VH-VL binders against Uncharacterized protein mtre-1 (mtre-1). Designs and how they scored, part 36

Target 1, 142 residues: Uncharacterized protein mtre-1 (mtre-1), of Caenorhabditis elegans (q09347)
Amino acid sequence: YHQYRELKCSTPTNSIRGGPDRAECHLVLKAEELETGRPVPTGLGCWQEDHDGEEREYCDIVCPKSHTVFISYIDQGHRACFNFITYQVEKRNDEHVLWRSGKCLNSTVNYRIGCKFDDPFETQFKSDNEIFAHLRARARRV
Short names: E, the ipSAE of ESMFold2; O, the ipSAE of OpenDDE; V2, 0.75 times the mean of E and O plus 0.25 times the DockQ between their complexes.

## First folded at step 26 (VH-VL; framework fv_umesolerbart)

Design hx5 (from k13 with heavy chain D33W D106Y; at its last look DockQ between E and O 0.10; V2 from the best seeds 0.00; counts 0 for: pae O 10.8 > 2, grease 20.3 > 18.9, SAP .504 > .496, placed apart)
Fold by OpenDDE, look of step 26:
Formats: C-alpha cells, sequence, structure tokens
Structure hx5 (fold): chain C 142 residues (1-142), chain A 123 residues (1-123), chain B 107 residues (1-107)
C-alpha cells in the first residue's frame, strides 16, 4: 500500500535562493501521487532542533509504521534543500521526519514523498482530526 | 466562467430516497475538493459532506452519516449526493460548494457556490 | 464539534455607519475562519478567508480580524447593498461548522 505526501515550504516572496525570510511549511496528505490531496492545518507537525550547533527544522510526514519512505520529487529550490547522502529523511521510532537546515530554511521548496505500508493507511487513523492531534502532540516532542 | 449547477431536488415522503447532482464548469474539476451544504427554510447553513479531488477522503456530518453518500465523476465534472432514509429535518436547499485552499495564507474557504436545489421531505 | 456563536443575531445600522459583527468559537480554530454574505433568495458569497484575507472582488470596506476563538467582521461604511445575513465558518476541524448568522438590517 502506498501513500504520498507533499511538504510545501514557502517564503513570503517565493524566493528559491534563500534570503532573510523564513519559509513556512505545509504538509499535504495524498492517497494517490497525483491527486490534489488534503492539506494539514499550519502550525502542526514541525519543530526546531539544534544539531551540532546548526539549526534544523523537522517535520513529521505522517507515515507511521512505514517500511519504506522515499523522495519522489523535489521542486526547484536552493541546493541546500536536497541532500543525496541522507535525503534529509530520518526514522525515529516508527515515525518518519524530514528536516531542513541552512539556507534551505529561507528557501521556497516542495517535496513529494512516497510511503509504503503493510496495511492501508486509512486503518491507522480514524479521521483527519486524529492526524492533526497526532501532529500537535508530535510538535511538542523533541 | 466558473459555475456550479445543482439539480435533483424534489418532494419525497419520509423514508424515501433522492439523488442530487452538481454540474461543474469553467475549471479543472478534479483539482478541487467539493462539499454539500444545506439550509433549512428560514434557518442557517449546515455543512453536510466533503469529498477530495479523487474521492480518497470523504467526511459526513453526524446528522447524515449512514444515510447519505457523496461521490464524484471527474470525467463528467459532476458531484453527487445520494440520500436515503430521508427525514423531515432533511428538508432544505442543498448547495454544492467548491472548496479552495490558498497556500499563501494557508487557509480554506468555499469560494464557489451553486444556486441550490430544494429538497422537501413531507407526508 | 466546534460550536460557532455569532452576535448579535440582528444588527440595525444606518447607511454610512460602521458595522461590527462578532464570531466566537468554542475552541481554537486558529485562523481557519471564513465569512460569507447571503442575500434573500441567493447562495452565500465568500467575503473573507483565513480570518483576515479579503476575497477577490470584495470591497475594501469589508475586513476581518481575529484568531483562535474570537473573530470580527467589520464593514467600515455600510452601503445599501450590504444589508444581508452574514455567516462565519470554521475550516479547522471536522465537522465544518457555521455560526448562526447575523442579520444586518436598516436602522
Amino acid sequence: as target 1 above (142 residues)
Amino acid sequence: EVQLVESGGDLVQPGGSLRLSCAASGFTFDDYWMNWVRQAPGKGLEWVSFISGYGSYIYYADSVKGRFTISRDNAKKSLYLQMTSLRAEDTAVYYCARESYDFGTYSYAFDIWGQGTLVTVSS
Amino acid sequence: EIVMTQSPATLSVSPGERATLSCRASQSVRSYLAWYQQKPGQAPRRLIYGASTRATGIPARFSGSGSGTEFTLTISSLQSEDFAIYYCQQHYNWPFTFGGGTKVEIK
């Protein structure tokens, strides 16, 4: 079973080269890769961490218990927004998160992410409200 | 011109069934989430049902769960509402409404509405 | 569900005067709040979305403000075509819910 996500990060001026403005990210849930999807309310699922003196922003991509996560597409953005070594995707327990750092934090960029599951994703959450609650709780965890 | 046109409203008896249709034109239908909203005579607005672009996500108001079924045919650019076990309290003008999302402001709204179709449930 | 409460139920205002409509949510809806205008025999029309963003084609005299649980729609100078019923609606959580509406009538 496959699910797809889009993490859409935008600066006020839609700058892809970085700059003084911090990007805000918005997660979109998709059952199919090319469908419109359902956006998650802003302010949910993303948080900041310090990693060896460097600021990172992490976002939960809502693929719990996924055995395979992959980035299928990255829109034009600052080169710092894509790392082919790590793909900027981490597995934490049974959750997967995507992180950004450096000039990518001030760059407009869109990620398309695929997640594979053993069971239908629809069985993991009863409603979008439950997903939102999950993301609210996740944002409080460091 | 962007437009939504509802049809199918009728007079039916309690316990009856009715299927509403909404024809979309002037925009790429499958790019948008669609909703049904109803308004009882002289009353306020009540959200009824939601369906995503490809129909993967569907939601209902508690008042219609188990009785109403929302669906869409993107090839025909049409939205449907199959109503069963109709009750007197289901009497209302039913609107189809396009839901848009502004990624700049991270906000939703019903930006396009049809003119509505009247459903009357009475003995 | 999130209960949306509008006040007052009826607002009597003279042409040219300022109209202030209130909408309260039983719990936070952040800025996922829209305002609609409805005239007799017509479908609702979107006025404001995201609590404070004016929709395309909506006159500048309409403005929205607020976040969380308290919201306000303001008509700075009421025009004759503005007498109608106004609804607020939250798009934050399921089920989507509307306020009971405020009828703006001529004083």
Scores: ipSAE 0.000, ipTM 0.623, lowest interface PAE 10.8, mean pLDDT 90
Fold by ESMFold2, look of step 26:
Structure hx5 (fold): chain C 142 residues (1-142), chain A 123 residues (1-123), chain B 107 residues (1-107)
Amino acid sequence: as target 1 above (142 residues)
Amino acid sequence: EVQLVESGGDLVQPGGSLRLSCAASGFTFDDYWMNWVRQAPGKGLEWVSFISGYGSYIYYADSVKGRFTISRDNAKKSLYLQMTSLRAEDTAVYYCARESYDFGTYSYAFDIWGQGTLVTVSS
Amino acid sequence: EIVMTQSPATLSVSPGERATLSCRASQSVRSYLAWYQQKPGQAPRRLIYGASTRATGIPARFSGSGSGTEFTLTISSLQSEDFAIYYCQQHYNWPFTFGGGTKVEIK
């Protein structure tokens, strides 16, 4: 069973060059790769952590218990985001998150993500409203 | 017509229990987050509790944690607040409120409120 | 807990005049800020959400602005029905706290 996500990150001015302004991201939930999808509020489900002295912003991509998660496409005008260097999809406690660091944090970039499941996705959340409630908890600051 | 109607407010003694109900009509209840908000006589608004559309995510104000339990029955289109160990400071009008998310503007608000039900805690 | 502070507590304004109400958050709530109006004996009514978006059916004389920690509700050309108490509320994180309110009364 397949689900798709787009993680859209933009700066206030839609800068593509990794400028001084932090990008904010929102997730788009898709059942089919090329559909318009259902957008999630900007910043919901994203949080910051320090990782070995480097600031990272993590965003939950809503692929719980997925056995295969991959980035199918990355759309950026200036290459500030490098796989395994300044971004990566990471598995955490049976969930998947995408993190960004360095200049990638300050760049407008879109990720197209695929998730494969053993069971239909709707068995995990009864509605988009429940997905949003889950993601709202992720916006908490320590 | 979109409507929320609270009931169950009463006079109770300190340490007592009370169950509030909120009946929803005119909209798809399951699609909306629900909240309780209270207002002590002559005072401001205080958020009390939140429940997601199917109850997977629940939050409480610190002042009521461990004493109040929010729940919902989507088949009956009803929201509940079970209150126990009631105190004088719980005296208030209790409102249920529908929380909506607007996909066009990516924003939240309490867009529909009930008329409120009065809870008085005194000996 | 995110503390929401409203000022002034009471604002005396003549009909037809402009009222400016302030709401401050103890930490950033981004744009997750709503404004409500409450008249005596009534439930609150939504005015503004997302800090600056006017709810459907709310007159154009109501406008909101701000982001982060500082927010403003402006009522241009006050009408007789606008004398009420106004509350801000953050929707960023639980507890979803309200400000203490600003009472707008006739001067």
Scores: ipSAE 0.038, ipTM 0.673, lowest interface PAE 7.4, mean pLDDT 86
ESMFold2 (binder alone), look of step 26: mean pLDDT 92; pTM 0.934

Design hx6 (from k13 with heavy chain D33W D106S, light chain N93D; at its last look DockQ between E and O 0.64; V2 from the best seeds 0.00; counts 0 for: pae E 6.1 > 2)
Fold by OpenDDE, look of step 26:
Order: C-alpha cells, then structure tokens, then sequence
Structure hx6 (fold): chain C 142 residues (1-142), chain A 123 residues (1-123), chain B 107 residues (1-107)
C-alpha cells in the first residue's frame, strides 16, 4: 500500500535562494502521487532541534509504521534543501520525519514523499481530524 | 439545527464528585473535536479539556489534571466530564464547545457552544 | 503555556464610534486565533477565527487582523447590541488559553 505526501515550505516572497524570511511549511496528504491531495493545517507537526550546533526543523510526514519512506521529488529550492536527500528522512520510533537546515530554512521548497505500508493507511487513522490532532500535539514554537 | 445541551450541574461539597453531560444534535458528532470550557462567576473563560473525535487524543488543563476525566459516547452523541476531588475554585459554569476546522483558512474555533451548566462547590 | 493578554480591560465607547481591541500572545500562535463575544447570561459566540475570518452571520462591522503575537478586533461602528465582553483565544498549542477579556461598555 502506498501513500504520498507533499511538504510545502514557502517564504513570504517565495524566494528559493534563501533570505531573511523563514519558510513556513504545511503537509498535504495524498492517496496518489499526482493528485491534489488534502491539506494539513499550516505550521502544525513541525519543530526545531539543535543538531551539533546547527538548527534543524523537523516535520512529521504522517507515515507511521511505514516500512519504506522515500523522497520522490523536490521542487526548485536552495541547494541546502537537497544536499542530504538520502538521510533527510528519519525514522523515530514508528514515525517518520523530514528535516531541513541551513539556508533551506529560509527557502521556498516542496518535497514529495512516498510511503509504503503493510496495511492500508486508512486503518491507522480513523479520520483526518485525528491526524490533525496528532500533528498539533507535535507542534513547537520558534 | 446544530445544538449542544449541558446537564449535571449541581451543588457539591469539597472533595465530592460530579459527572457532567453534553448532548449533541444536528451534526455528525464523531466528526468533531469536543471541549469543555468553564467560567467562574464574574470571571473569564478557562479551557478545561479536549477530546478528539474518537477519543484517541485527550488533553487537560493543569488545574484539573488527575481529577477530571473527559470522555465521549459517539453512539449516544454525548460528551462527559467526570469530576472528582472537587475544590471551591472549580465552581463555574461549564460549557461544552464544538471545535471545528475550516479547510479554507486552515484554522480552528469553538463554533458551537452549549448554554452551560452551573457547578457549585461549597461547604 | 501561551499567555494571552487583552487590552484594555474596559473600553468605553459611544454608539457609532470605532472600537479597537487588542490581544497579545506571549508566543507566536500564527493565525490560530479566535475572537468570541459574550453577553450577560449567555454563552460565548464565535466572531472571528483564523485571526481575520468573520464567522457566518457576523456583521461586516466586525473585523480581525494580526498574526503571530499581535492581534486586533475592530468594530467599525459600534451598535447597541455590541456592548459585551470580548475574548481572544489561541488554538495553536496545549493548553488552549483565553485572554482576560475586554468589556466594551457604553460611554
């Protein structure tokens, strides 16, 4: 079973080269890769962490218990947004997260992520509202 | 018509227990998050507790943690608040409030409120 | 918790005048900010959600603005039925928190 996600991060001016403005991200839930999908509330499910003195922003991509997660596409953005494409997706417990750092934090960029499951994703959450509640609980302040 | 109706408010002694109910009608109850909000006499609003549509996510205000239990029966379209170890400061009108999400604006609000039920804790 | 601070506590305004209410959050709540109106003996009523979206049935004289930590509710021309207490509330993080309220009274 496959599901897809888009993590859409945008600065106020839609700048891709970085700049003074921090990008704000929101997730889009997709049953199919090329469908429009269902948007998740903006700003939920993302948080900041310090990694060896560097700031990272992590976002829950809502692929719990997925055995395979991969980035299928990255829109135009700062190079920092795809320098670590092989490990920007991390598994934490049964959940998966995507992190950004450096100038990517101030860059407009869209990630397309694929998730593979052993069981239908629809069985993991009873509704989108449950997903939203989950993501709200994971939100962090800047 | 969308409606919430609270009941169960009463006068109880400190240390006592009380169970509030909220009956929902006019909408698909399990599609919505529900909340309890209280208001002490002459005071402002205070959020008390949250429960998601199927009860998978529950949150409490620190002031009631360990003493209050929120629950819901979707088959009965009812929300509950079990209160124990009641204190004088728990005296308030208790409202049940539906929390809605607007996809167009990506925002939340308490869009439907009950009329409230009064809980008085006094010796 | 995120502390919501409303000012002024009491606002005296004449009918027909503009009323401006302020709400400040101790931390950013983005646009997850709602405004409620409460009249004596009644439950609160939703006015604004998403910081700036007017709820269905709410008169156009009510408007909300702001994001992050600073928010404003404006009543462009106060009507007699608008004298009430107004609360802001954040839906961004647990616990949900309300402002202390602003009482709009007749001057």
Amino acid sequence: as target 1 above (142 residues)
Amino acid sequence: EVQLVESGGDLVQPGGSLRLSCAASGFTFDDYWMNWVRQAPGKGLEWVSFISGYGSYIYYADSVKGRFTISRDNAKKSLYLQMTSLRAEDTAVYYCARESYDFGTSSYAFDIWGQGTLVTVSS
Amino acid sequence: EIVMTQSPATLSVSPGERATLSCRASQSVRSYLAWYQQKPGQAPRRLIYGASTRATGIPARFSGSGSGTEFTLTISSLQSEDFAIYYCQQHYDWPFTFGGGTKVEIK
Scores: ipSAE 0.544, ipTM 0.873, lowest interface PAE 1.1, mean pLDDT 93
Fold by ESMFold2, look of step 26:
Structure hx6 (fold): chain C 142 residues (1-142), chain A 123 residues (1-123), chain B 107 residues (1-107)
Amino acid sequence: as target 1 above (142 residues)
Amino acid sequence: EVQLVESGGDLVQPGGSLRLSCAASGFTFDDYWMNWVRQAPGKGLEWVSFISGYGSYIYYADSVKGRFTISRDNAKKSLYLQMTSLRAEDTAVYYCARESYDFGTSSYAFDIWGQGTLVTVSS
Amino acid sequence: EIVMTQSPATLSVSPGERATLSCRASQSVRSYLAWYQQKPGQAPRRLIYGASTRATGIPARFSGSGSGTEFTLTISSLQSEDFAIYYCQQHYDWPFTFGGGTKVEIK
């Protein structure tokens, strides 16, 4: 069973090379790869942590209990975001998060993400409002 | 005609129990997160508890954890606060508040408040 | 928990003058901040959300600004109905704490 996500991160000026302003991200929930999707409130489910002196921003991508999570495409004009260097998908318990660091934090970038489940995703949340309530707690997750 | 109306406030002895209700009308109750907020006489506002649209996420202020239980009945469009082991410091006007999110501004607020119900805890 | 500090506790202002109210958070709440007005014997009323967006029906004399940890509510020309207590509240993380309030009273 499949779910899809877009994580859309933008700066106030839509800088694509990194700049002075932190990007804000919002997730788009998709049951089918090509649909428009349902937007999650900007910043919801994202938080900051220090990792060995490096600031990282983590965003929950809402793929709980997924056995496979992959980034199928990254839309960025100039490479400020590099896999395993300034971004990565990381598993925390039954949750999956995407973190960004360095110049990637200050760059406009969109991620296309796929999640594979053993059971239908819809059994985990009754509505998008319940997903949003779940994500709201992530602001404290440090 | 969006409204919230609290009821159930009363005079109660310390250690007693009381159930507050909040009746919602004029909107789709299931779509909204709900909160309780209290205000002691002459004091400021204190957030008490939160419940998500279907009750999957519930939070409490530390001062009421283990003593208060928030719940909702979406079929009756009603929010509840079951209070037990009441103390003098629980004396307050209790408000129910609807919480909404605006995608255009990425913002939250308690956009609709009831008029409040007074709980007095006194021996 | 995130502590919200409002200052001053009391602000004495004449009608027609500008009032400036301050709200400080103990850590960043980004723009997840709301302002409420409360008159004696009444429930709070939402004024501003998202730090700077006026709620529907709120007069243009009310404006909010700030982000992160420092926020301001400005009333550009106080009317007689504006003498009330004003609270800020963060919506970033639970507990969704309020500031202690600023009483705006006639000078």
Scores: ipSAE 0.085, ipTM 0.697, lowest interface PAE 6.1, mean pLDDT 87
ESMFold2 (binder alone), look of step 26: mean pLDDT 93; pTM 0.941

